Miniprotein binders against q53ft3. Designs and how they scored, part 6

Target 1, 195 residues: q53ft3
Amino acid sequence: MFGCLVAGRLVQTAAQQVAEDKFVFDLPDYESINHVVVFMLGTIPFPEGMGGSVYFSYPDSNGMPVWQLLGFVTNGKPSAIFKISGLKSGEGSQHPFGAMNIVRTPSVAQIGISVELLDSMAQQTPVGNAAVSSVDSFTQFTQKMLDNFYNFASSFAVSQAQMTPSPSEMFIPANVVLKWYENFQRRLAQNPLFW

## First folded at step 9 (miniprotein)

Design va4
Fold by ESMFold2, look of step 11:
Structure va4 (fold): chain B 195 residues (1-195), chain A 97 residues (1-97)
Amino acid sequence: as target 1 above (195 residues)
Amino acid sequence: SDRERLIIKAKMAARWLRLALELARQGNTEEAKLAIEFAIRLLRRIEELATTPEEEEIVEQAIEAAQEALQLLEQGKPDEVEEILQEAIELLEELIQ
C-alpha cells in the first residue's frame, strides 16, 4: 500500500506489516540519508476518515529504538518528503509503536507508518524540521516514479502475434503508454506542479 | 480504557469494510479482499479487548461474516457479498454504541 524512496536507491514497495495497522521499511546505512519520500502506491486508498502517521526510528546510544513523528500521508496528500538528517539522537515522543515486538536489525533505521483515524492524527505534533516540500525534490521524485512505471509497463509488451484471445480483458496498445510518458515528461519540465 | 480502545478499533474496522463494499460493487475484487483482510486483523484485536460476553459474541459474529465475505470473493461470487458485508458493518456499529 506504501512506497519508500531514498535518492540514489531502489524504491521500496514491500513494507513489512508488523501489526494490523502498522507498516515498516528498513533503512540501512541511515547516516548517509538526508531525505526520505513516503508515498501511497495507489493499489488501495485509505478508507474515508483515515490516514497514516509516519515515524522514523533508529537506536539511541544504548541501542533501544526511539520513534519520532515525521508527519502524515492521506488520500488528499498521498506523498511527502521528510528530512531525517539532523534529527536529535535519543529524542522521542508518545507514539503507537512503543509496545510492539518489532523484529529489527541493530543499527538499522526504520520508517514506520501507523494507519489511524484522522481525528487521532490531528492530536499529534511532528518533530521540527522533519517535513520538507520543494519543487526540486518533488520533480526528482516524480521523474523517478514516471521512469519506473514506464519501464515496468514496457516489460509486459507483446506483439499481436503473441496474444491469446481474452475477450473479458481490456488491453492498451503500447504506443499509448509511450505517448503518455513523453507528454507527461514534457509537461513536467514546463511546470513541475501541473498535476 | 479497554472500552475506548475497542471503540476506536471497531470504527476503523467498519471503515475498512465500507471501503471493501464499495470496491466489490466496482468489481475491484482483489482490492476488496485486501480491505476485508485489514478489517479481520482489527477484529482479532477487538476480541482481545472485549470484556463482556455481549462484546465477545458480537465480534465473533462480525469475524464470521467478514470471513464468509472473503471466501465468497475468492470463489468468484462477488454478487453474494453485499448483504454479508453490510451485516458485518451493522455488528461493528453495535459495538461502537
Scores: ipSAE 0.643, ipTM 0.877, lowest interface PAE 1.2, mean pLDDT 79
Fold by ESMFold2, look of step 9:
Structure va4 (fold): chain B 195 residues (1-195), chain A 97 residues (1-97)
Amino acid sequence: as target 1 above (195 residues)
Amino acid sequence: SDRERLIIKAKMAARWLRLALELARQGNTEEAKLAIEFAIRLLRRIEELATTPEEEEIVEQAIEAAQEALQLLEQGKPDEVEEILQEAIELLEELIQ
């Protein structure tokens, strides 16, 4: 039902359902992440009168999760960009995920989505100004990401004359993905909306 | 309290079942099944929160109705689910009070 996207990474579309009304995406190497996009896939809408509260969680010094409310997604606002770079050492906030048995690895944060009644959501206050801007539909955002990746990766293609002969296969140097990620992050730091 | 949490989850389950009814009417059978499955997960939690025999009986009947609706959709009979989904929704409205 939900997707989660970090610049320079593949989109995640398979949230882990951790309760009847709660969904989670893992964010490995979370310390390098500054922004995250949360969106509805479009397969099923929320029921009328319901929506999703979006939380960010990181492990504290003892490895215990610290959850913070980022904002919301609804049928009327089905995607949003959230800034998380300033949230990785703050104090926790009140949240609905605290009783969950969530297995943690030392460098993995999580995005949590709690499906709730809209009037319950209206009484919640997000931490700071985490929301940056609205994002277009999932298809438009995904297409822009794919176009960017394809253009960058293609610039590093090599001919068979430069490689071991394998006429039935086409190859891309393994470091292309890393170079694309590094370039994308540098440009995103300069202008979060450059693409 | 457990009663307040039960009411909130019953409201949510009813809304998922109303969506399932609308999706089934539109011929969106797979999406209707998903909405019913979300409602059943909420109903299982309501069953854990129930503290009176009346609450327990109502939620058991609602689960049975939702499961019957799911079976009808799996059998390719989406035109037969409206009455049973409406029954489940009415049971949840009794819980909400």
Scores: ipSAE 0.670, ipTM 0.886, lowest interface PAE 1.1, mean pLDDT 78
Fold by OpenDDE base, look of step 9:
Structure va4 (fold): chain B 195 residues (1-195), chain A 97 residues (1-97)
Amino acid sequence: as target 1 above (195 residues)
Amino acid sequence: SDRERLIIKAKMAARWLRLALELARQGNTEEAKLAIEFAIRLLRRIEELATTPEEEEIVEQAIEAAQEALQLLEQGKPDEVEEILQEAIELLEELIQ
C-alpha cells in the first residue's frame, strides 16, 4: 500500500504492518537523511473518507522514541516529501504508535503511517518545518533523486555486444533513460511542482 | 476509550468494505480482495474490543461475511460478492449506533 524513498537509497515498498491500521518503515542511519518521500503504491487506494497520517520517530538520548507528525497522504495527495533533518531536536507529540512494541535499534529511525479517518486527521497538527515548503529544497531533493536514479541505471549500461542473452528479461535502452531524465529535468526547471 | 476505538475501527472497516464493493463492481478483483483483507484485520481488532455479547455477535457475523466475500472473489465470482459485502456493512453500521 505504501512506499518510502530516501534519496540515495533503495525504495522501500514493504512496510511492516505493526497494527491493523499502522505501517512502519525502518530508516537506518537516519542522521544522514534530509528528506523522505512517502507515497502510495497505487495497489489500493484509501477508502472514501480515509487517509494516512505520516509520523517520524527517532531515538532520543535515552533511546526512547520521539514521534512527530510530519503530515499526510491521501488519495488526492498520494505522495509527500518531508524534511526530517531538522527534527532531531524537536519535541515529541502525541502519536498513535506509543502503545506498540516496535523493535528499535540505535541509529534507526522510523516512518510510521497511521491509516485514519480524514476527520481525525484534520484535528492533528504537523510539525511546522517538516513539509517541504520551499521550492528550492524540493528542487534540490528531486534533483538528487533523479541523479541517483540516473547514475544507478547508467551503471548497468552495456553495449549490445556485451550483453548476455537472456530471453526472459526485458532491457531498456540507455538512451530511453537519458531522454526521460532530460525531459524530467526540463519539466522540473519549468515548474518544480508540475506533479 | 475502548468504545470510541471500537466505533472508529468499525467505521473504518465499513469504509474498506464499501471500497471493496465498488472495486468488485468495477472488476478490480485483486484490489477488492486487499480492501476486504484490511477490513478483516480491523474486524478482528474490533472483536477484541467488544464488551457485550451483542457486539461480539455482530462482529463475528461481519467477519464471516467478509471472509465469504473474499473467498468468492478468489473463486472468480465477483457478482456474488455484493450482497454479502452489503450485509457486512450493515452489520458494522449497526455496531456504530
Scores: ipSAE 0.625, ipTM 0.875, lowest interface PAE 0.7, mean pLDDT 85
Fold by ESMFold2, fold request of step 12:
Structure va4 (fold): chain B 195 residues (1-195), chain A 97 residues (1-97)
Amino acid sequence: as target 1 above (195 residues)
Amino acid sequence: SDRERLIIKAKMAARWLRLALELARQGNTEEAKLAIEFAIRLLRRIEELATTPEEEEIVEQAIEAAQEALQLLEQGKPDEVEEILQEAIELLEELIQ
């Protein structure tokens, strides 16, 4: 149902379901991570009136997990970027992942998603030192991606007058899609926020 | 309290079943199955929280209805699932009251 993306890493699309309403992604080498993107895969939406609270967990100086609420994902905001670089010395928050506290393995950071009623989510406050991306909906990301593709492909367009007998129709060389795919993937791997 | 937690989970289960009903009506049977599976996991948790014989009976009937709906979808009978999903939703609404 969820995906998790860190710049320069392979996207994670197989969250570990750890309770009837809770999902987790592991983040190894978390100290090198500044931002994470949490998003809905689009396989199945939340039911109406539900959404997901997103938490970050890291080990404190004693190796104990510290959980912090980062923010939310919903059908209306299906992806969000969270800054975690400033949170690694921050204060913990109340959280629903009590049974997930495994003392002998807290050295790996985690992203936790708790599926909840929207009314329950409205009563929660994210940690104040976490920067959540402003009103960046999945629609805005998708539009920027589509604009990027269209602008790239259009720069290679040729008219029918240049190639074939239908002059009012524009054509794009077949390999332009491959070039766009390669360029977009490279840029995303370098900076997932480039858009 | 256990009653308050039961009500919250019953509301969540009902919402998953309403989504399953909508998905089944659209012919999205695999997605409908997934929604029912989420609802069943919540129902099993509700069963642990139930403290009265009335609550226990209602949740047991809701689980049976949800499992039957899942079987109908697995058999490729999405048109037949609407009535049983509506029954499960009504049971959860009774549990919430």
Scores: ipSAE 0.678, ipTM 0.887, lowest interface PAE 1.0, mean pLDDT 78
Fold by ESMFold2, fold request of step 12:
Structure va4 (fold): chain B 195 residues (1-195), chain A 97 residues (1-97)
Amino acid sequence: as target 1 above (195 residues)
Amino acid sequence: SDRERLIIKAKMAARWLRLALELARQGNTEEAKLAIEFAIRLLRRIEELATTPEEEEIVEQAIEAAQEALQLLEQGKPDEVEEILQEAIELLEELIQ
């Protein structure tokens, strides 16, 4: 029913069912993982009014599981990317000699999915910064890059009276750049991922 | 409380059985069987939570109905499961009340 993907690893599609409503994926060597994608395989949907709460579990220093709510998957949002790097007790310090790695934790964590009523899920609060929303940052970066390019190109604009003849050079009219800029902004507002 | 937990799981089981009914109507037999299996696992947990003879009797009847529906699907008889699934759903609604 669920899949789990980590960049650079084979996708996992065979979750272990550990309770009537709970599924897990093992994440070996989880210290090297920064993001995980959890998604519905699409062969069977959730029943109407149900969805999945997604958790990350790692062993603490005593080997006891620590579970944290990452977010949700539903029929309406069937995949999500979660950042887990900030959830691993943050112990990546170097000693003064620079030659030894500091042991962070034992090597296996889990992604857990709890199938629940949507009403129950609505009252749960994920840990901060687990769900990755790149759209706002991507849009802001793209807009700044677009403005920077337009301003740079415009700084070389000359009127036809100012042009020096150069038969070996090619020129573009400034209004072509402006029309491209305006069209790109419109398309970005409609679909930030169109490019 | 055990009663509140029972009601939540009964609602979930009923949702799985309603999905199974829809899938069976569509001829999606393997998916319907999976939905019934999820419902049966919930029903077995409800059985553990039941505290009154009435609750125990209702959940036992719901399990029997769900198991019969699963057997009919395994026998290649998806058109015959609708009445039995509707009976199981009605039993779960009785538990919720």
Scores: ipSAE 0.661, ipTM 0.880, lowest interface PAE 1.1, mean pLDDT 77
Fold by OpenDDE base, fold request of step 12:
Structure va4 (fold): chain B 195 residues (1-195), chain A 97 residues (1-97)
Amino acid sequence: as target 1 above (195 residues)
Amino acid sequence: SDRERLIIKAKMAARWLRLALELARQGNTEEAKLAIEFAIRLLRRIEELATTPEEEEIVEQAIEAAQEALQLLEQGKPDEVEEILQEAIELLEELIQ
Protein backbone atom coordinates (compact mmCIF):
# COMPACT_ATOMS: atom_id res chain seq x y z
CA MET B 1 0.00 0.00 0.00
CA PHE B 2 2.80 2.43 0.91
CA GLY B 3 6.29 3.13 -0.27
CA CYS B 4 9.14 5.09 1.23
CA LEU B 5 12.05 6.60 -0.63
CA VAL B 6 15.26 8.16 0.60
CA ALA B 7 17.57 9.57 -2.02
CA GLY B 8 20.51 7.32 -2.60
CA ARG B 9 18.80 4.33 -1.04
CA LEU B 10 16.66 1.51 -2.28
CA VAL B 11 12.98 2.19 -2.29
CA GLN B 12 11.01 0.50 0.44
CA THR B 13 7.75 -1.02 -0.69
CA ALA B 14 7.03 -3.28 2.23
CA ALA B 15 5.96 -1.42 5.30
CA GLN B 16 5.67 -3.30 8.52
CA GLN B 17 2.11 -3.31 9.65
CA VAL B 18 2.34 -2.80 13.37
CA ALA B 19 -1.38 -2.39 13.91
CA GLU B 20 -4.62 -2.71 12.00
CA ASP B 21 -4.29 0.91 10.93
CA LYS B 22 -0.58 1.62 11.27
CA PHE B 23 2.43 1.00 9.08
CA VAL B 24 6.10 1.62 9.75
CA PHE B 25 9.25 1.97 7.68
CA ASP B 26 12.64 1.78 9.30
CA LEU B 27 15.18 4.39 8.34
CA PRO B 28 18.68 3.36 9.33
CA ASP B 29 21.35 6.05 9.63
CA TYR B 30 18.64 8.65 9.80
CA GLU B 31 21.08 11.43 10.62
CA SER B 32 22.28 11.41 7.05
CA ILE B 33 18.77 11.79 5.67
CA ASN B 34 17.54 15.18 4.58
CA HIS B 35 14.36 14.28 2.77
CA VAL B 36 12.01 11.36 2.66
CA VAL B 37 9.31 10.63 0.13
CA VAL B 38 6.22 8.76 1.21
CA PHE B 39 3.90 7.55 -1.48
CA MET B 40 1.10 5.19 -2.28
CA LEU B 41 2.11 2.18 -4.33
CA GLY B 42 -1.08 2.17 -6.33
CA THR B 43 -1.90 -1.40 -5.39
CA ILE B 44 -4.89 -0.28 -3.40
CA PRO B 45 -6.31 3.17 -2.78
CA PHE B 46 -7.63 4.55 0.43
CA PRO B 47 -11.28 4.01 0.96
CA GLU B 48 -13.39 7.07 0.41
CA GLY B 49 -13.04 9.48 3.29
CA MET B 50 -9.75 8.03 4.48
CA GLY B 51 -6.08 8.95 4.21
CA GLY B 52 -2.74 8.53 5.89
CA SER B 53 -1.08 10.67 8.52
CA VAL B 54 2.67 10.50 8.13
CA TYR B 55 4.85 10.66 11.22
CA PHE B 56 8.56 10.69 11.80
CA SER B 57 10.15 9.22 14.89
CA TYR B 58 13.70 9.41 16.11
CA PRO B 59 15.33 8.54 19.39
CA ASP B 60 16.00 11.39 21.76
CA SER B 61 19.06 11.66 23.96
CA ASN B 62 17.46 9.19 26.33
CA GLY B 63 16.65 6.73 23.61
CA MET B 64 12.96 7.49 23.77
CA PRO B 65 11.12 7.97 20.53
CA VAL B 66 10.16 11.47 19.53
CA TRP B 67 7.26 11.46 17.12
CA GLN B 68 6.37 14.35 14.85
CA LEU B 69 3.59 14.71 12.33
CA LEU B 70 5.10 15.43 8.94
CA GLY B 71 1.98 15.61 6.85
CA PHE B 72 -0.54 13.56 4.95
CA VAL B 73 -1.03 11.33 1.96
CA THR B 74 -4.40 10.81 0.33
CA ASN B 75 -5.86 9.48 -2.87
CA GLY B 76 -5.81 13.07 -4.11
CA LYS B 77 -2.24 13.55 -2.98
CA PRO B 78 -0.69 10.12 -3.16
CA SER B 79 2.89 11.27 -2.61
CA ALA B 80 4.65 13.80 -0.45
CA ILE B 81 8.20 14.95 0.22
CA PHE B 82 9.24 15.75 3.75
CA LYS B 83 12.33 17.43 5.08
CA ILE B 84 13.41 15.66 8.23
CA SER B 85 16.94 17.01 8.71
CA GLY B 86 15.75 19.98 10.70
CA LEU B 87 13.52 17.92 12.94
CA LYS B 88 16.27 16.09 14.76
CA SER B 89 16.18 18.57 17.62
CA GLY B 90 12.48 19.21 17.62
CA GLU B 91 9.92 18.63 20.31
CA GLY B 92 7.66 15.65 20.18
CA SER B 93 4.04 15.97 19.16
CA GLN B 94 0.98 13.94 19.90
CA HIS B 95 0.98 10.75 17.91
CA PRO B 96 -1.16 7.66 17.56
CA PHE B 97 1.79 5.33 17.84
CA GLY B 98 1.89 3.88 21.31
CA ALA B 99 4.87 2.47 23.06
CA MET B 100 5.84 0.30 20.18
CA ASN B 101 8.24 -2.26 21.51
CA ILE B 102 10.26 -1.85 18.42
CA VAL B 103 13.79 -2.94 19.07
CA ARG B 104 15.35 0.41 18.47
CA THR B 105 18.88 0.76 17.43
CA PRO B 106 19.97 4.30 18.22
CA SER B 107 20.71 5.09 14.61
CA VAL B 108 17.36 4.00 13.25
CA ALA B 109 14.44 6.34 12.79
CA GLN B 110 10.98 5.42 11.61
CA ILE B 111 8.35 6.68 9.26
CA GLY B 112 4.93 5.86 10.59
CA ILE B 113 1.75 6.02 8.59
CA SER B 114 -1.54 6.00 10.41
CA VAL B 115 -4.54 5.25 8.25
CA GLU B 116 -7.30 7.50 9.48
CA LEU B 117 -10.55 9.15 8.63
CA LEU B 118 -10.02 12.39 6.77
CA ASP B 119 -12.10 14.24 9.31
CA SER B 120 -9.67 13.23 12.01
CA MET B 121 -6.68 14.17 9.90
CA ALA B 122 -7.99 17.68 9.36
CA GLN B 123 -7.66 18.35 13.05
CA GLN B 124 -3.95 17.62 13.08
CA THR B 125 -1.25 20.20 12.47
CA PRO B 126 1.99 19.09 10.88
CA VAL B 127 5.28 20.46 12.04
CA GLY B 128 5.93 23.64 10.05
CA ASN B 129 9.20 22.87 8.31
CA ALA B 130 8.55 19.31 7.27
CA ALA B 131 6.30 19.67 4.29
CA VAL B 132 8.32 20.46 1.25
CA SER B 133 6.03 22.17 -1.13
CA SER B 134 7.83 20.73 -4.08
CA VAL B 135 6.45 23.24 -6.52
CA ASP B 136 6.81 26.21 -4.27
CA SER B 137 10.27 25.27 -3.17
CA PHE B 138 11.35 24.70 -6.71
CA THR B 139 9.89 27.97 -7.82
CA GLN B 140 11.50 29.77 -4.94
CA PHE B 141 14.83 28.16 -5.59
CA THR B 142 14.66 28.95 -9.25
CA GLN B 143 13.72 32.52 -8.55
CA LYS B 144 16.59 32.87 -6.12
CA MET B 145 18.94 31.36 -8.62
CA LEU B 146 17.76 33.72 -11.31
CA ASP B 147 18.08 36.69 -9.04
CA ASN B 148 21.51 35.60 -8.01
CA PHE B 149 22.63 35.23 -11.59
CA TYR B 150 21.17 38.54 -12.62
CA ASN B 151 22.75 40.33 -9.72
CA PHE B 152 26.05 38.69 -10.38
CA ALA B 153 26.04 39.50 -14.06
CA SER B 154 24.84 43.03 -13.49
CA SER B 155 27.66 43.68 -11.09
CA PHE B 156 30.04 43.49 -14.03
CA ALA B 157 28.06 45.83 -16.21
CA VAL B 158 30.01 48.72 -17.67
CA SER B 159 29.25 51.26 -20.31
CA GLN B 160 30.95 50.95 -23.64
CA ALA B 161 32.99 53.99 -22.75
CA GLN B 162 34.20 52.21 -19.66
CA MET B 163 35.11 49.02 -21.43
CA THR B 164 38.71 47.99 -21.56
CA PRO B 165 39.50 46.44 -24.86
CA SER B 166 40.00 42.71 -24.53
CA PRO B 167 40.11 41.15 -27.96
CA SER B 168 40.23 37.66 -26.55
CA GLU B 169 37.00 38.04 -24.61
CA MET B 170 33.41 37.99 -25.71
CA PHE B 171 31.04 40.56 -24.29
CA ILE B 172 27.33 40.24 -23.80
CA PRO B 173 25.18 43.35 -23.63
CA ALA B 174 23.44 43.76 -20.30
CA ASN B 175 20.15 44.12 -22.11
CA VAL B 176 20.48 40.59 -23.39
CA VAL B 177 20.81 39.29 -19.86
CA LEU B 178 17.84 41.32 -18.74
CA LYS B 179 15.70 40.08 -21.60
CA TRP B 180 16.68 36.53 -20.87
CA TYR B 181 15.83 37.02 -17.23
CA GLU B 182 12.43 38.47 -18.01
CA ASN B 183 11.62 35.76 -20.50
CA PHE B 184 12.69 33.05 -18.15
CA GLN B 185 10.61 34.47 -15.35
CA ARG B 186 7.62 34.60 -17.59
CA ARG B 187 8.05 31.00 -18.62
CA LEU B 188 8.58 29.92 -15.06
CA ALA B 189 5.42 31.67 -13.98
CA GLN B 190 3.47 29.94 -16.70
CA ASN B 191 4.93 26.52 -16.11
CA PRO B 192 7.52 25.83 -13.44
CA LEU B 193 8.54 22.73 -15.38
CA PHE B 194 8.75 24.31 -18.81
CA TRP B 195 12.34 23.19 -19.22
CA SER A 1 -12.38 5.84 25.14
CA ASP A 2 -12.62 2.23 24.04
CA ARG A 3 -16.10 2.90 22.77
CA GLU A 4 -14.91 5.79 20.67
CA ARG A 5 -12.11 3.69 19.29
CA LEU A 6 -14.54 0.93 18.48
CA ILE A 7 -16.78 3.30 16.58
CA ILE A 8 -13.91 4.82 14.64
CA LYS A 9 -12.59 1.42 13.66
CA ALA A 10 -16.04 0.25 12.70
CA LYS A 11 -16.42 3.26 10.43
CA MET A 12 -13.07 2.49 8.88
CA ALA A 13 -13.90 -1.18 8.42
CA ALA A 14 -17.14 -0.29 6.74
CA ARG A 15 -15.31 2.00 4.36
CA TRP A 16 -12.84 -0.73 3.46
CA LEU A 17 -15.67 -3.13 2.80
CA ARG A 18 -17.41 -0.57 0.63
CA LEU A 19 -14.21 -0.16 -1.33
CA ALA A 20 -13.97 -3.92 -1.66
CA LEU A 21 -17.50 -4.03 -2.97
CA GLU A 22 -16.76 -1.40 -5.58
CA LEU A 23 -13.53 -3.08 -6.59
CA ALA A 24 -15.25 -6.43 -6.90
CA ARG A 25 -17.91 -4.91 -9.13
CA GLN A 26 -15.22 -3.48 -11.32
CA GLY A 27 -13.50 -6.82 -11.63
CA ASN A 28 -10.51 -5.78 -9.55
CA THR A 29 -10.51 -9.00 -7.61
CA GLU A 30 -7.03 -8.79 -6.14
CA GLU A 31 -7.53 -5.29 -4.84
CA ALA A 32 -10.88 -6.28 -3.44
CA LYS A 33 -9.21 -9.08 -1.53
CA LEU A 34 -6.71 -6.64 -0.07
CA ALA A 35 -9.46 -4.31 1.02
CA ILE A 36 -11.31 -7.14 2.71
CA GLU A 37 -8.14 -8.21 4.46
CA PHE A 38 -7.73 -4.71 5.86
CA ALA A 39 -11.31 -4.77 7.03
CA ILE A 40 -10.84 -8.12 8.73
CA ARG A 41 -7.85 -6.82 10.67
CA LEU A 42 -9.92 -3.91 11.86
CA LEU A 43 -12.80 -6.19 12.73
CA ARG A 44 -10.55 -8.35 14.84
CA ARG A 45 -9.50 -5.29 16.77
CA ILE A 46 -13.11 -4.27 17.18
CA GLU A 47 -13.86 -7.70 18.53
CA GLU A 48 -11.27 -7.09 21.22
CA LEU A 49 -12.81 -3.74 22.02
CA ALA A 50 -16.35 -5.06 22.22
CA THR A 51 -17.83 -5.01 25.69
CA THR A 52 -21.34 -6.34 25.18
CA PRO A 53 -22.57 -9.66 23.85
CA GLU A 54 -24.51 -7.81 21.21
CA GLU A 55 -21.41 -6.04 19.96
CA GLU A 56 -19.48 -9.28 19.98
CA GLU A 57 -22.16 -11.01 17.97
CA ILE A 58 -22.34 -8.25 15.40
CA VAL A 59 -18.58 -8.19 14.97
CA GLU A 60 -18.39 -11.95 14.72
CA GLN A 61 -21.01 -11.98 12.02
CA ALA A 62 -19.20 -9.23 10.17
CA ILE A 63 -15.96 -11.19 10.32
CA GLU A 64 -17.68 -14.28 9.01
CA ALA A 65 -19.22 -12.32 6.19
CA ALA A 66 -15.92 -10.73 5.29
CA GLN A 67 -14.17 -14.08 5.34
CA GLU A 68 -16.86 -15.59 3.17
CA ALA A 69 -16.49 -12.75 0.71
CA LEU A 70 -12.76 -13.28 0.60
CA GLN A 71 -13.23 -16.97 -0.03
CA LEU A 72 -15.68 -16.31 -2.82
CA LEU A 73 -13.22 -13.98 -4.48
CA GLU A 74 -10.55 -16.63 -4.19
CA GLN A 75 -12.92 -19.05 -5.85
CA GLY A 76 -13.50 -16.65 -8.71
CA LYS A 77 -17.07 -15.79 -7.77
CA PRO A 78 -17.07 -12.00 -7.56
CA ASP A 79 -20.76 -11.78 -8.42
CA GLU A 80 -21.71 -13.52 -5.23
CA VAL A 81 -19.61 -11.21 -3.09
CA GLU A 82 -21.80 -8.12 -3.29
CA GLU A 83 -24.60 -9.40 -1.12
CA ILE A 84 -22.22 -10.71 1.51
CA LEU A 85 -20.22 -7.50 1.68
CA GLN A 86 -23.38 -5.47 1.88
CA GLU A 87 -24.47 -7.58 4.81
CA ALA A 88 -21.17 -6.96 6.56
CA ILE A 89 -21.46 -3.22 5.98
CA GLU A 90 -24.96 -3.18 7.39
CA LEU A 91 -23.76 -5.03 10.45
CA LEU A 92 -21.09 -2.42 11.03
CA GLU A 93 -23.57 0.37 10.54
CA GLU A 94 -25.65 -1.21 13.25
CA LEU A 95 -22.62 -1.29 15.48
CA ILE A 96 -21.90 2.40 14.90
CA GLN A 97 -25.48 3.43 15.89
Scores: ipSAE 0.752, ipTM 0.922, lowest interface PAE 0.6, mean pLDDT 88

Design va4
Fold by OpenDDE base, fold request of step 12:
Structure va4 (fold): chain B 195 residues (1-195), chain A 97 residues (1-97)
Amino acid sequence: as target 1 above (195 residues)
Amino acid sequence: SDRERLIIKAKMAARWLRLALELARQGNTEEAKLAIEFAIRLLRRIEELATTPEEEEIVEQAIEAAQEALQLLEQGKPDEVEEILQEAIELLEELIQ
């Protein structure tokens, strides 16, 4: 029914059903994970008026599980991207998974999906910054990439007086890089998918 | 409370059975089976939550109906499933009231 994807890892399509209405994915080495995608497999939809509440669980410093509500998946929104990297310092929330005595290795977190009535889901408040728009994430990444490149290139900038002859090397004026950067940013702002 | 939990699960089970019914009508037999299986798991939990003999009896009958429906689908008789699933749904509605 559900799948879980972490970038750079194999997709998980076999959740452990831990209760009649609850499913769990294990996430080893969770500290290296920034984002997780939870999605419906398409094998069966939710019944009308039902959806899935998506939770993240990680061990605290004492090895006790800390659960946080990330968001929701529904027939209308069958997939969602969640940022989990910033949640490691968060406070636990109420969750339906009970005291699962899961012998957890300290490096393993869990994604929990609780299949619930939509009315019940509406009463729950996800942690503020967990849900990420794909477009926003792409734009943010691109901006960071551009900034990184510009900063990197600029760090090698020298004045003409500082230049030593190197006939085997090609040189690009810093102004060209700046103009490219400004132009690219403008295009990105106008249409994030201009490329 | 246990009663509140019972009611919520009964509502969910009924919704799964309704989905199963719709899927069976559409000829989506495999999906219908999955939906029934979800309902049965919920029904088993409801049975554990039941506190009265009447509730226990209703849940037991609903489980039997759901299992029969599943068996019929496995036998390739989707046309015979509708009445049985409807019975199970009605039983659950009785629990919810």
Scores: ipSAE 0.752, ipTM 0.920, lowest interface PAE 0.6, mean pLDDT 88
Fold by OpenDDE base, look of step 11:
Structure va4 (fold): chain B 195 residues (1-195), chain A 97 residues (1-97)
Amino acid sequence: as target 1 above (195 residues)
Amino acid sequence: SDRERLIIKAKMAARWLRLALELARQGNTEEAKLAIEFAIRLLRRIEELATTPEEEEIVEQAIEAAQEALQLLEQGKPDEVEEILQEAIELLEELIQ
């Protein structure tokens, strides 16, 4: 139902279900993370009148989890980008995950999603500055993701002479990937929200 | 309170079942199954929160209905699911009142 993405890391599509209405992603080495994307996978929508409250948890100096509400995802807004770097020293608030005994290591933070009624969500206030509001921050994040993908794909590039015949496999020319990358960058520069 | 939590979860379960019904009608069988599974998880929690024999009976019947609906979908019989899901929804509505 949910996915979690950190720039430079593999996408997570298998959340741990910790309750009937709660899901958790682990974020190792969270201190190096600036932004997180939470999104709907598209396999199933929220029922009418429901959505997801997105929380971030980091360990405090005593190793206890500190949870903060980042924002929301809904059928109308199926993805959101959050800046978490500035929250690592913040104060905790009331949260729906407090009673859960989740095994953690000190270097691992968590993204929690609570599936809730929209009416209940409306009563909650996200922490300030968590949502990416600036075009610049969004652009930077997107650029990092694009660079990561391009670098990854390019690392597998071989010349025709270096190829081992594999009739059962499909191949994409490297120049196609490059062209796509250049076109995407151009579109992003023109309008960061072109999609 | 436990009663408030029960009501909230019952409302949520009903919404999942309504979604399942719509998905089944549309031929989205796999998604409908997922929705029912979500509802069943909520129903199990409601069962734990129930304090009266009447509540327990209603929840048990709703679970049975949801499970039957899921089985019918697994058998490739989405057309037979509508009545059963509607029954489950009505049971939950009774629980919320």
Scores: ipSAE 0.601, ipTM 0.865, lowest interface PAE 0.7, mean pLDDT 85

